# Ledger of designs, part 11: VH-VL binders against f9vpa4r286to426

Target 1, 141 residues: f9vpa4r286to426
Amino acid sequence: VIEEIKNAERVIVIGAGTSYHAGLYFSIELNRLGINSLPVIASEYYNVRSKKGDLVFAISQSGETIDVLQGIRMMRNSGAKIISLTNVIESAIARESDYKIYMRAGPEIGVAATKTFTTQLASILFILSVLKKENLKKMEK

## First folded at step 2 (VH-VL)

Design o27 (framework fv_ontamalimab)
Fold by ESMFold2-Fast, scan of step 2:
Structure o27 (fold): chain C 141 residues (1-141), chain A 123 residues (1-123), chain B 112 residues (1-112)
Amino acid sequence: as target 1 above (141 residues)
Amino acid sequence: QVQLVQSGAEVKKPGASVKVSCKASGYTFTSYGINWVRQAPGQGLEWMGWISAYNGNTNYAQKVQGRVTMTADTSTSTAYMDLRSLRSDDTAVYYCARERYFDWLSHYGMDVWGQGTTVTVSS
Amino acid sequence: DIVMTQTPLSLSVTPGQPASISCKSSQSLLHSDGKTYLYWYLQKPGQPPQLLIYEVSNRFSGVPDRFSGSGSGTDFTLKISRVEAEDVGIYYCMQSIQLPYTFGQGTKVEIK
């Protein structure tokens, strides 16, 4: 997963509602690391032109969000690779992804939407921490 | 190296408060939560609660809810457990232990533990 | 709360002999993500607990291959194929599928 993100020509981050905002944060941080990234609200997937060399990072707690599912199908058909961040084994989105990341909410208190956002951000922060560590390691060599 | 280092032993009177610290190093503090687990002399392990270092969300065990507060200072990578209205049965070694949220690598549970802080409540 | 029950509570083992510890949970520890949130810890005298096994059967880094975990749902087992002197301590199972996290009572392992 980390190598796919590092080697992508562009990382398209797609999500709906609260997941979109987690994805927006991820996309901004990827650009700060020099990784070309585009955040996409799932309901507007049809406005995105994707191609081979693109990597789609799809965020959906249920793994069944219809706009996210339609978006990844369209982008995969255009040659993009798909990574999903979901919490449901064998969900439609996970099944149709090249790489699957399953998240767990942990023991945090909160309403469902807030807990989902926090879990997604925690997963994203960890991915970012690995990417930053890899960049530092590369600069030292 | 990944480490959790706790503050030193405390001796308190019943009714007092104690604040134990847990300083993290060697990893991204905000990507993990911190559990607090205690062990009374000669007894087993008892979970006290959890705090997310990312957003400060907490969950406390029912028996200490109302007299415990857990906090995390991201600028110093330090978690704190403040226990009030101390009783003799709060006498225990208190441990902090980190835990990761997600399972796409491996969900180790509480994989790194502090050395423990002995808290003695005695009149 | 999920109740974790360990048997036996104490074991005296001749060096090089096997040991087996059982852990039963009052509810299934299998999550919808397909993982089972069951862990084994060893607490050596005067030390904090250390992780041995995570997610039922996976050995944590540095843990000798003589330790193995197995089980599913509500029934779990920790086995030590050949008990060594450094294995003395109290073994705990733990669940993290539901708050509050809960531990078994502990199993004391000592050398005869």
Scores: ipSAE 0.005, ipTM 0.559, lowest interface PAE 11.8, mean pLDDT 83

Design o28 (framework fv_ontamalimab)
Fold by ESMFold2-Fast, scan of step 2:
Structure o28 (fold): chain C 141 residues (1-141), chain A 123 residues (1-123), chain B 112 residues (1-112)
Amino acid sequence: as target 1 above (141 residues)
Amino acid sequence: QVQLVQSGAEVKKPGASVKVSCKASGYTFTSYGINWVRQAPGQGLEWMGWISAYNGNTNYAQKVQGRVTMTADTSTSTAYMDLRSLRSDDTAVYYCARDTAMVRGYYYGMDVWGQGTTVTVSS
Amino acid sequence: DIVMTQTPLSLSVTPGQPASISCKSSQSLLHSDGKTYLYWYLQKPGQPPQLLIYEVSNRFSGVPDRFSGSGSGTDFTLKISRVEAEDVGIYYCMQSIQLPYTFGQGTKVEIK
């Protein structure tokens, strides 16, 4: 999925509620790495004009968030590739994505809401760590 | 058959408000947006705004901002446009029109239009 | 706001003769997604507007092939190859690349 992110003309990060906040962090960090990224609140998906060359990174814990699902359908129809970050295998969002990342189970160290944010953030931090390492390698020849 | 049917003609005094309805049939209401466009007598077309029937989000033209409210009732597949503090220059035929861009990601503009609602503001 | 300018504002056509309407926008209607957000509508007397052409050159369902659209960037043309009595009305171009959506002033087409 790293290569898809690196090769995208633009990475659109879409989510709702807590997932949007995780996505906003991801989008900010991608821009800091020189990767053009646009964070999108899922309920505002219809304001986004996507095309071939765009990559959509969709975050939904349940994989059933209807605003996210409608957003990815619209953007896929415009030619964008879809990556999903979800916790539910074979959820609607996962099934309609070109690439799927499932959140890994971590230790039980908090309440459900805290655990959900932690697993979303852990996946994002892992992706960012790989991208940062690749970027540093490029600077060294 | 995809169809938009609007409420009947209204005659109002300056300062009153009017609420025009637009009932959709023949398609999944929540998959499309609704535009509102008006036409003063003998004049051209003026876009007033749109509403997403999916999530209720709205965008209003600057000229009517603060005086207009657009809503959608998904249980009856009906969109509404409420225009307040009416002036004589609000006299127009008001149209609702479906926006296909909301779901498909392809811009068809406004493809299906209601028959229009005549609103006359006079004293 | 994007300003849409149509020429001519009125034309009278003998049945069977061609008609051409121009539409110019104050800025490019080409989006970075590769699409050009220009539309043509016809309003027949006493009726609501009806979509003729979407995205510059695509005929809407049920629209006769005598209608065609062309152009790019800021300069667009609607052509009617053989005007018929049922084509009488006011033609409008519209842009939807940015809010507010804006229309041209309209071109009135009449039969001689």
Scores: ipSAE 0.000, ipTM 0.500, lowest interface PAE 16.9, mean pLDDT 82

Design o29 (framework fv_ontamalimab)
Fold by ESMFold2-Fast, scan of step 2:
Parts: structure tokens; sequence; C-alpha cells
Structure o29 (fold): chain C 141 residues (1-141), chain A 125 residues (1-125), chain B 112 residues (1-112)
């Protein structure tokens, strides 16, 4: 999955609610690493023009968020590759993704969405740590 | 293995209540909803209602509204249907069935893809 | 409520011959998301219903390719290219575009 992120022409990060905020952080950090990234609120997916060479990073704890699902379908049809970050094996979003990353936490818990955000952020921080190590190696050489 | 296992057959008198259970295994219970569908002897399928195991939201068919309560216990991955003020025309096999939502509880992605074995409820004097 | 009407109500088929079942809805099942929320179920004798086809034409996992679904809007068809003994039972169409979910009255398929 790291190789797909490194080689993407653009990484579109799509999510809703707290997942969008985790995705926004990820997108900002990717840009700081020289990886072109666009954060997208799932409900506004239709405003995004995607194409071959794009990679979509879809964040949804349940893997069933309708606007995220609609967004990835539209973007796949335009030629983009899809990576999902979800908590549910065989969820609709995971099934329709080219690559799947599963969070370690349990399912979404009602009004207490803080646990979901923390788990998504932990996964994102791990991905970023690997990317940052690769970036540092390039600078030191 | 994804499966739904229902409680055993019940025989009730008119005016009594029945509570049918549906125990889920092999999947994340709270990521799906449970539909209840009944079938009277020799008749077709009749939708009774559904419950979201994610947030506990329910929707009941008009014919049973006010007599039915659907609940879900996430600690045991078990859904329940409690039907009150039983009449002879409530005699039926009651099925629970999992639905796979698309992020909207009103728009199932696969429809009802996994069904329980059914619970026969007989209402007689 | 959306009314689902199946024809015929019963079919008696010689083994290996095709069968076709029609399902008509009182309202369009096409959602603004571009999907049509129509499903086909088979209930074999003494068993719960099992999903055959979802979203008009997609076979559910493990369903033989002799089953096919087609249609759009309000008019849908389930076809069995070569009916086998294991296909006997009652077939139901269902819509989930609008609550309450509703089923057709069923089509009984028997071997001659």
Amino acid sequence: as target 1 above (141 residues)
Amino acid sequence: QVQLVQSGAEVKKPGASVKVSCKASGYTFTSYGINWVRQAPGQGLEWMGWISAYNGNTNYAQKVQGRVTMTADTSTSTAYMDLRSLRSDDTAVYYCARYKGSGSYYLPYYGMDVWGQGTTVTVSS
Amino acid sequence: DIVMTQTPLSLSVTPGQPASISCKSSQSLLHSDGKTYLYWYLQKPGQPPQLLIYEVSNRFSGVPDRFSGSGSGTDFTLKISRVEAEDVGIYYCMQSIQLPYTFGQGTKVEIK
C-alpha cells in the first residue's frame, strides 16, 4: 500500500464527519512530504474530477458510509485506484477497494466517536512514519 | 461462517406475548441490521420491520405498529422481536434476516442476504 | 406502499426446460443514486428464503449462472435457463427502495 501512495499522481482522501478530519490531517501531511493530496468531504464527492493515476484513500470505520461509497464508485469509474481504511472486514467499501487496511478498534460507538478518530489517526500516523523514513533516506543520500 | 440462529417454536394463547430471539455469529453484529419477516401457513412473505444493530433505530410495518418491539443486545449479538396481544392470524413462521446497508439504514446494499432458520409461532386456544 | 405483482403464480416445467417469471412494481424502483432496488429470493420446501439476485441482475455468491435477472423501472424478469430438480420452490421478488419493504405474492415452480 505504501508503494501505491508513493507512486500516485494525486492522493484523494475522502471521509465523512470525524473520518474527514482524520483524512484532512493525512492529506496535509502528505503534501508536506511532497505527495500531491486533496482532502474531500464525502458529501461533496461530485465536485471532484478524478482520473487514471489518482489514488483514493477512503476512510470509514463502518465501511458502509453512503457518501464515501458513492464517491469511491464515481472515482473508480474515472480510473482511480481505491485504498480503504475501515474496521469491518467485507464491508461494502472494503469489497469495492483495490487495497484494504483494517483498523484495530471495534465498531463505531454511537455518540462517542472519539475512539474512532483516535484509531484512524493511529493508522494514519503509522503510514506517515513509514513515508517519512523513506523521505529522510532520500535526503541523507 | 456467517449465521443467524433463532429460538425454538412457541405455542401461545390469544392475548399473550411472544419474544423471538435471533443470535448472530461470524460477522460484526453492529455493522448490520436485522429484518423480521413472517410467513403464515401456505402464504407469502410479509415484512414486519427492521432494527439497526448500529444505533438501535427501528421501523415497523403498519399492521403490527403498537404491538411489536424490536431490540438488539450488542453484548450477546442477539436481536429480539417481541409481539404482543397475539391473535390467531399471527400464527406464522417468523424469520430474522441480515441486511447490508450502504451507510443509509433505508437503502440496503445486498438486501437480506443471510436468513435464520425460522421460529414457528402458533396462536391457539 | 409499493405493490409487487408476479406472473405467473405457478409454473410446471419439464426438467432441462427454461422458466421465466415476471415481476411488476406499482412505482419505479430506480433510486436517484442510479441503482434499482429489486431482489429475487427462492424458498425451497421447508427452508427459509435464500437470496438469488440483488439489484436486478447481480447473482449472489454461490448462485448458479443458469439464473439471470433483468429489467428496469417497474418491469423485471427472472430467468432459469435450464430448470433442475433443486430449483423447485417458491420465487419472490422484493423491493427495498421504500419502506415498508414489500414482496411479490410468489411464483411456485414445480417439475412435471
Scores: ipSAE 0.000, ipTM 0.480, lowest interface PAE 19.3, mean pLDDT 80

Design o3 (framework fv_ontamalimab)
Fold by ESMFold2-Fast, scan of step 2:
Structure o3 (fold): chain C 141 residues (1-141), chain A 123 residues (1-123), chain B 112 residues (1-112)
Amino acid sequence: as target 1 above (141 residues)
Amino acid sequence: QVQLVQSGAEVKKPGASVKVSCKASGYTFTRYGINWVRQAPGQGLEWMGWISAYNGNTNYAQKVQGRVTMTADTSTSTAYMDLRSLRSDDTAVYYCARGAYYGSGSYWGMDVWGQGTTVTVSS
Amino acid sequence: DIVMTQTPLSLSVTPGQPASISCKSSQSLLHSDGKTYLYWYLQKPGQPPQLLIYEVSNRFSGVPDRFSGSGSGTDFTLKISRVEAEDVGIYYCMQSIQLPYTFGQGTKVEIK
């Protein structure tokens, strides 16, 4: 899914609560790499105009977050491709995504929100590391 | 220095509500959760629930479900526990305690505790 | 809910002698991440509980090395190699593998 991210005209990162903040970090880092990115709070999905050439990166720990699900459906219908980052295989969001990334999740105990953010951030950091390595190779050659 | 400071003692009548505060300092408030634990006179510790200071998510113990509300004000680094429809068996010392998540996926449980707030329910 | 059972409920210890407290859980506290979510707390008279041991055997910051935790699965032990006056209080085990968090009923440790 690295090629999809690199070739997108714009990467729309959508999430709710803790997932939105992980997505905001991702969007900021994508822009630093020269990839046009827009972070979107899931509850405000209806304010976003999407089109062919857009890639939606949807973050939802449960894969069932209703505003994220509604957002990806609207944007998919406008021609965008959808990548999901979730913890749950065959969740509604995963099932309706073109590309799927599954996060390794630990126990859902204690401070669940803090754990969810850390797990999502680990996945995002891995994706960013691959994108940065590609930049280094191009500079070297 | 990490510290949790709670509001002072309360005396309430049955049927009233009480709101206990827990002010955090010495750490990034929004990276942790706050647990509420109570202790009736001469009794053991009873977990009441927790709240994430990051996104406000809560989980309440079944015994107090429906009459407790936990909130967190990130602008003042203060957590609150509001307990309604008080009964005499709610008489207890109420503690707030920081819930820790340590980067390797570990939970320390509760590592830093407030000094406690005595709540007495009597007519 | 996971039930935590401590034995004994009370200990009277001569200064300098060892003490041992047992904690049993109704379910395994081992998580799939390889960690066991068992904690020990001490509540001194008139004070809030303080963390002594986390994840079975790790001493919390500032806790003297005379305290040690051990065990696995459902059976856990807290040992004090030589009890001192400042160790008087009520000791609680706790699990955080499953909500609601639950505590043992407590073990009262007294001198003499």
Scores: ipSAE 0.000, ipTM 0.496, lowest interface PAE 18.3, mean pLDDT 81

Design o30 (framework fv_ontamalimab)
Fold by ESMFold2-Fast, scan of step 2:
Structure o30 (fold): chain C 141 residues (1-141), chain A 126 residues (1-126), chain B 112 residues (1-112)
Amino acid sequence: as target 1 above (141 residues)
Amino acid sequence: QVQLVQSGAEVKKPGASVKVSCKASGYTFTSYGINWVRQAPGQGLEWMGWISAYNGNTNYAQKVQGRVTMTADTSTSTAYMDLRSLRSDDTAVYYCARDIRYYGSGSYHPYGMDVWGQGTTVTVSS
Amino acid sequence: DIVMTQTPLSLSVTPGQPASISCKSSQSLLHSDGKTYLYWYLQKPGQPPQLLIYEVSNRFSGVPDRFSGSGSGTDFTLKISRVEAEDVGIYYCMQSIQLPYTFGQGTKVEIK
């Protein structure tokens, strides 16, 4: 899924609520790495114009968030590839994605909403670390 | 008047799945989370998980994690609990219940439950 | 998981007499925000649980003033000053400070 992110003409990061905040951070960091990225609040999916060459990175804890699901369907129909970051195996969003990344939330030590955001952020930080490491290797060559 | 109305009783075979609905009315659906709690015959209450109707965040009890999916449809003010790979020990009355406090800006914090649905009896037998 | 332990498990009360139920948690329920996330529910026969007391001592809307909650840290008490026929059912304490939310075993209150 790293190659898909690196080779995308634009990475559209879509999510709702806390997932949107995690996605916003991801989008900002992708732009810093030279990857064109657009953060999208899921409820505003209908305002997004997607096309072939776009990659949609959909963040949904349940994998069933209706606005995220509708957004990925619209963008997929416009030619975009879909990658999902969810916590539920074979959820609707995961099933309709070209690539799937599953989050895992460990034992609870804080409040539930804080744990969910931390888990999403951890997954995003891992992806970013791989992207940054690969960019560093290219610079060294 | 705040009310949660659940779908009707279900009878399932082991290995099947069940999807219970919980329709909310009388309040702003997206401002409160929904909890799911079950009660086996003659036994106490067991919390299964919750979902934020505002941001779709979920958290599931470890015992059912991997078999449960909770969703919320804001257009119909309805929450759903989908439980898969049913076993006989999943036989219970399943309740939805609203969080006692509204969702604020930033992070949603679960505060316990105030209003409960009437319950949906799920029987798993074979 | 936080374990909630209720005492007694069963209680038979003459109408008009007081009743008291104890709830103990395996860990403190006091949050850094200063609130203690302990609740009392009543489940009448054939009905869903109904909230009586939230955050230790606050009566929920419509709950008669004969119900009162008290306690701190790990030790909590629900008191009914004058038990009436409509108070029959199973009483549960619950904590919401840590996931998963956990309930006590329940205390069955019957009229003698």
Scores: ipSAE 0.000, ipTM 0.470, lowest interface PAE 22.3, mean pLDDT 81

Design o31 (framework fv_ontamalimab)
Fold by ESMFold2-Fast, scan of step 2:
Parts: structure tokens; sequence; C-alpha cells
Structure o31 (fold): chain C 141 residues (1-141), chain A 122 residues (1-122), chain B 112 residues (1-112)
């Protein structure tokens, strides 16, 4: 997953509602690490021109958000690779993705929607921590 | 649904400043940049510069460098262009236009404001 | 700066007749990513410019199929298969591969 993010020409981060805000944070941090990233609100996916070399990072708690699903299908058809961050195994978005990241299952992710953003942010922070460690190792060599 | 709505016409004296606003609606303001393009009476289109609503980065055309400041207020989804030390040859219609500044793989400018006429006369 | 040159500067067209506009850039608009950053805009009288074609040949949303773009490298063409009254205005090509973004001089299309 990390290698895909590092090797992408551009990382498109797509989400809706609170997932978009988690994605916006992720995109900002990726750009700070020198990784070209574009945050996209899912309902506006049709304004995005995607191509081979692009990587789409799709965030959807249910894995069934229709605008996210339509967006990843459109971008995949244009040659992009898809990574999904969801909490539902084998959901539509997860099934349609090349790579899948599942948020922690069970009580720790919470059943209420208010817990979903925190779980998404935790997953994003973990990914960023690995990317930052990789950057430090590369700079030290 | 995607719209850019600009402020009204301005008449200014040489040496004055003008500040044109561009209010965005119908899309996520911080996911795009705003370009400013002007058109003198009977003339073609001239690119003035851009601002990223995402990170606030700007780039200005050399002809106006040092006289222009572009800003974006994310709380009101409004971009501004402030042009100082006005000359008669700054008389033009000023347009804002949505674009993606971080990725050249997108449309250059796809949605345009209605334009703001700025007249500089003594 | 990349210079964009349009020919002709004006066209008078009978309704239903075709029209063709050429755009030449001083440098290649092909990026190493394989994309060509050329756009076509139409400015109708009293209105702001509107996007017609992006990346040489792709029609923007809502643009009629009578409009088509073609070309590569430094030479590009916009064709209107049958000009309608609503197509009158000034057509501009634009490049976005290099800052500053630059436009052609414009081609005025009018009905006679």
Amino acid sequence: as target 1 above (141 residues)
Amino acid sequence: QVQLVQSGAEVKKPGASVKVSCKASGYTFTSYGINWVRQAPGQGLEWMGWISAYNGNTNYAQKVQGRVTMTADTSTSTAYMDLRSLRSDDTAVYYCARGWLQSRYYYGMDVWGQGTTVTVSS
Amino acid sequence: DIVMTQTPLSLSVTPGQPASISCKSSQSLLHSDGKTYLYWYLQKPGQPPQLLIYEVSNRFSGVPDRFSGSGSGTDFTLKISRVEAEDVGIYYCMQSIQLPYTFGQGTKVEIK
C-alpha cells in the first residue's frame, strides 16, 4: 500500500461528509511529504480527470457510499489504481478496489457515527507515520 | 450549480487600488484554485495569476508583479484580487475562473465568473 | 512565455456551413506524462469565456458534438461541423503546460 502511495504520480483522496474531511487532512499531509495529492469531495468526482499513474484513496465508512463508488469506477476505468479505507469487509467499494485497508473491527471502532471520524483519522495517522519513517530512512542514507 | 459570482463594476482614479471579489458556490472551494484573467476593451484574454484555495499559494503574471495580491477566504468561499497603483491600461473586465493549480492533468479553467468591469480614468 | 498563434483572426460563416480554426504554439504542449495541455474557449458577446474542449480533443460537459478538437505537439485545430447562430463569438486556444498560462489572439466567428 505504502509503495503504491510513494510511487503514484498523483494521489486522489475521495470521500463524502466526515470522510472527506479526514481525506482533506490526509491529502494536506501527503503534499507536505512531497507526494502530489488532490482531495476530492465525492459528489464532485465527475470534475476529476484521472489517468494511468494516478492512485485513488477512497474513504467510506460503510463501503457503500454511492458517489464514492461511482467516482472510483470512473477513475479506475481511466487507468487509476484504487485503495479503499472502509470498515465493512467485502463492501462494494472494498470489492472494487485494488488494495483494501479495513478500519479496526469490533467495539473499538464504535457503532455510532460520531466514532467513525476518529477511527478514519487513526488509520490515516498510522499510514502517515509509516510514510514519515520511510522518508527519514531515505534521507539518512 | 457550480457558480462564481463577482463584485460589481468599479471606477477608479489613476494611482488608486481596486479589490475585486469572487464568491464560489456549489463545490468544495478548498479543492480548487482560482485564476484571474482580464480583458481590455476590444482585446483578447490576459492571464493575471492564480491562487490555490487549498494552500494559499499564488503565482502572478510578471506584468502585474508587485502591484497585485490574490487572497482566498475559506470561511466565506471567496477569492479576492487586489490591484494597486492603477494605470489607464488596467482598464478591463476582470474574470475569476476555477482551475486546478496543483495538477496539470485537469481542466485549465472550467467555470468562470460573470466579470467585473474596472475603469481607470482621470 | 509560450506564444499561441491563431488563424484566421475572423470568419464569416453562412448558417449550417463548417468552420475551422487553427492554433499554433511556440513550444510543444506535450507533457512527459503523455498529456497535451491545450484548451479551447468560446466567448459569446457580453459573456465570460466558456470551456469547449480540454486536452486537445475532449468535449467539456454540455458542449454539442458539432465541436471537435484535434492536433498534436504544436499544431491544433478546432472544427465546427455546422455553425449555428448560437456559436457566434470569439474563440480562444489556451495552454496550461507552463506558467504564465497564455491565450491565442482569438478568432471572431460571425454569421453572414
Scores: ipSAE 0.000, ipTM 0.500, lowest interface PAE 17.9, mean pLDDT 82

Design o32 (framework fv_ontamalimab)
Fold by ESMFold2-Fast, scan of step 2:
Structure o32 (fold): chain C 141 residues (1-141), chain A 122 residues (1-122), chain B 112 residues (1-112)
Amino acid sequence: as target 1 above (141 residues)
Amino acid sequence: QVQLVQSGAEVKKPGASVKVSCKASGYTFTSYGINWVRQAPGQGLEWMGWISAYNGNTNYAQKVQGRVTMTADTSTSTAYMDLRSLRSDDTAVYYCARDKAYWSGYYGMDVWGQGTTVTVSS
Amino acid sequence: DIVMTQTPLSLSVTPGQPASISCKSSQSLLHSDGKTYLYWYLQKPGQPPQLLIYEVSNRFSGVPDRFSGSGSGTDFTLKISRVEAEDVGIYYCMQSIQLPYTFGQGTKVEIK
């Protein structure tokens, strides 16, 4: 998955509600690492033109968010590769993704309303940490 | 030493409920899911459901939907399966089994508990 | 639900001889991610099942090399090149591509 992110022409990060905000953070950090990234609110997927060379990073806790599912289907039909970040094994979004990442388990229990955002953010921070370590390795050479 | 240790055998009357525990050790409990699988005497394996140890999300087999509740207590690294309105055909050995780590891209049961015999008799 | 069908249901083997078990699924177990979600388990008498093979052909840690898995799509095979006394038990195939996870009915392997 890290290699797919690094080699993408553009990383489209799609999500709804709190998942969109987690995705927005991810997209901003990817751009800071020199990776071209576009955050997309799921309900507006139809405004995005995707093509071969694009990588879609889809965030949905339930893996069943209809606008996210419709978005990835449209973008896959245009030649994009799909990575999903979800919590539910065998959800519709996970099943239709080329690569699946299930949300990283963490010890913070928190309030139920904020827990989803926290787990999504933890997963994103982990991915970013790996990307940053790879970048440091390249600077050594 | 990764292991799952289950509670002891139970004998119940029809209509009662049973709660089986599965205590995990040797790994980060919240990074894996727990499956529940049962086996009636002399019969094959039947999947009952799955629970995420992180957030408590569950998925139950249709045959037990409405009668089963799976929970996970992260403070004690223990998963529970509560089966209600017991019938004679619920007589089985009940196993808990760990899924592979979420990040690995592999979903299968790699570590199993020793089993809990539940007998439902008149 | 995906139905898993094993043949034969029972197999009596002379020690040192090979054994072969077939598993067929009612739907393809190949996912769009390129992986095939088929697993083989062995349940020895009085013990819980133990994982032998994951994703069709990969031996789990500690599993002897006399065990091998093969197949694609809907047709899978588990082979034991030389059956030993400790291999006695019931063998199950299992799919995890779709919920509910489903098992084959089992193949009992006994020594003659």
Scores: ipSAE 0.000, ipTM 0.502, lowest interface PAE 17.4, mean pLDDT 81

Design o4 (framework fv_ontamalimab)
Fold by ESMFold2-Fast, scan of step 2:
Structure o4 (fold): chain C 141 residues (1-141), chain A 123 residues (1-123), chain B 112 residues (1-112)
Amino acid sequence: as target 1 above (141 residues)
Amino acid sequence: QVQLVQSGAEVKKPGASVKVSCKASGYTFTSYGINWVRQAPGQGLEWMGWISAYNGNTNYAQKVQGRVTMTADTSTSTAYMDLRSLRSDDTAVYYCARSAYYGKGSYWGMDVWGQGTTVTVSS
Amino acid sequence: DIVMTQTPLSLSVTPGQPASISCKSSQSLLHSSGKTYLYWYLQKPGQPPQLLIYEVSNRFSGVPDRFSGSGSGTDFTLKISRVEAEDVGIYYCMQSIQLPYTFGQGTKVEIK
């Protein structure tokens, strides 16, 4: 998954609601690492022109968000590879992705909105930490 | 498995209030909205309103405006519909149904539905 | 409010034969985004409604190929190529382009 992100010509990060905001953060951090990235609100997927060499990073906790699903289908048809970050094994989005990352969710007492954003950020921060470590290794010769 | 489970049947007198619950599981509650749709005996479907579990915003149908309050408890992944000043024509099966967030405060069509809660208002 | 009108209100079908339901809206359901916010639902006896078709012509996950939707603007059609026993129920069209969301009055499909 990390190699796919590193080697992409552009990483399109698509999500809705809280997933979009987590994706926006991810996209900003990818650009800081020198990886060309475009955040996309799922409802506006039809305005995105994707091509071979693009990688779509789709964030959907349920794996069933319809605009995300439609977006990845359209972009897949244009030659893009799809990575999904979801919480549901074998959900529609996960089934139609080339690579799948599943979030772990344990029992938690508190605000569900906070838990949703925190879980998405935890996964994203882990991915970013690996990318930063890989980038540092390359700079060391 | 994505599902919405509703509270049990209620029998109320005219003028009373009823609070129906809708417990979500198998998905991230705050990424979706919850619609409330009712169906009177032998009649069609009538949309009552929706609530965003993401930000708590609500929108109510004019017919129930002022008598209904929709809330969402994100700590328990449960949505509620509180209908006050009950009349006999409020007798119906009440459904909750999930909608994906569409952007700009709008929700998409309903994809997952609760089993329904029968509310009977009679003297 | 957008008014959704279905025809016919009741339909008796011989098993294996096709069925067709019409839905007309009082104003266009085409959004500026190019999407048309028209949905079809099936309510089987004693069950909640289930989504069949979204955005006019897209079959929802798990929905059999025998169901298809078509149309544009204000005129929409749901077709069942070969009606089976499990298809019995009441079919509703719905629009979500404008609040309040509104449903057609329903079409009862039963086996002859």
Scores: ipSAE 0.000, ipTM 0.492, lowest interface PAE 18.0, mean pLDDT 81

Design o5 (framework fv_ontamalimab)
Fold by ESMFold2-Fast, scan of step 2:
Structure o5 (fold): chain C 141 residues (1-141), chain A 121 residues (1-121), chain B 112 residues (1-112)
Amino acid sequence: as target 1 above (141 residues)
Amino acid sequence: QVQLVQSGAEVKKPGASVKVSCKASGYTFTSYGINWVRQAPGQGLEWMGWISAYNGNTNYAQKVQGRVTMTADTSTSTAYMDLRSLRSDDTAVYYCAREAYYGSYWGMDVWGQGTTVTVSS
Amino acid sequence: DIVMTQTPLSLSVTPGQPASISCKSSQSLLHSDGKTYLYWYLQKPGQPPQLLIYEVSNRFSGVPDRFSGSGSGTDFTLKISRVEAEDVGIYYCMQSIQLPYTFGQGTKVEIK
């Protein structure tokens, strides 16, 4: 997953409601690390022109959010790779993703017992911690 | 089948340079980094540096800084280590090793067979 | 640089008996991400090193369950429950929390 994020020409972060806000934070932090990222409100997915080289990071607690599912299908058909962050194993969104991150399966910090935003943020913070270590490795000295 | 195959043994004179190659197969080359590690005869392992096959970014050990250049050719899935101003204490087996990321940072998982570089007058 | 110190430097083991190797780091290998960046490698005679254990206690793919890693902070141990002929070689611990990556001096394991 980390290498997919680093290899992407652009990381499109899509979510609805609370998941969009977690995704917005993620997108801002990715841009600060020099990774081109675009946050997308799921209901506005049709405004995004995606292509091969794009990576879609889809956030949906239930894995069944219709606008998110429609968005990833459209972007996958345009050649993008899909990573999902969901709390439901074998949900529609998870099944249609190339890579799957489950909030219960990792990072495991008691995440399944907390509210949607907090559990998604915990997962995002872990991913960012790994990317930041990679970024430090590239720095001179 | 993930493999790293290195170029053959080299014998060089002091002051010369050597360029060792490391050809990757069985995985997406641009998704992984390549470390270079050397081992002097009868000695332990010494990390020399790292290159990202994704963007070409490098980080070199201070001991070889200024004498080493690491590159990656994505069209041939081959990493290179060019070491200049060779000294007798550069005599070693040089290994390339893949740095893997699987949702967690692993370090070096797959290693090449090694390239013996002998520096003698 | 982080200094990695292994003990003992040499072990002679009767086949089927256990072996234990210690590794100490000059500073904690625990990262703020909650992971400890300590690895164990085996170099068999005439071969490149091979990964045995990653992040203190996780066996790499294909590594027999007779190998186990443990420890925290600055003190780590690699155990082989029943040493076999194929386990002969030099064992190295390595840290990847900071650049440069550094290795211990190595522990030579021989069959008695």
Scores: ipSAE 0.000, ipTM 0.490, lowest interface PAE 18.7, mean pLDDT 81

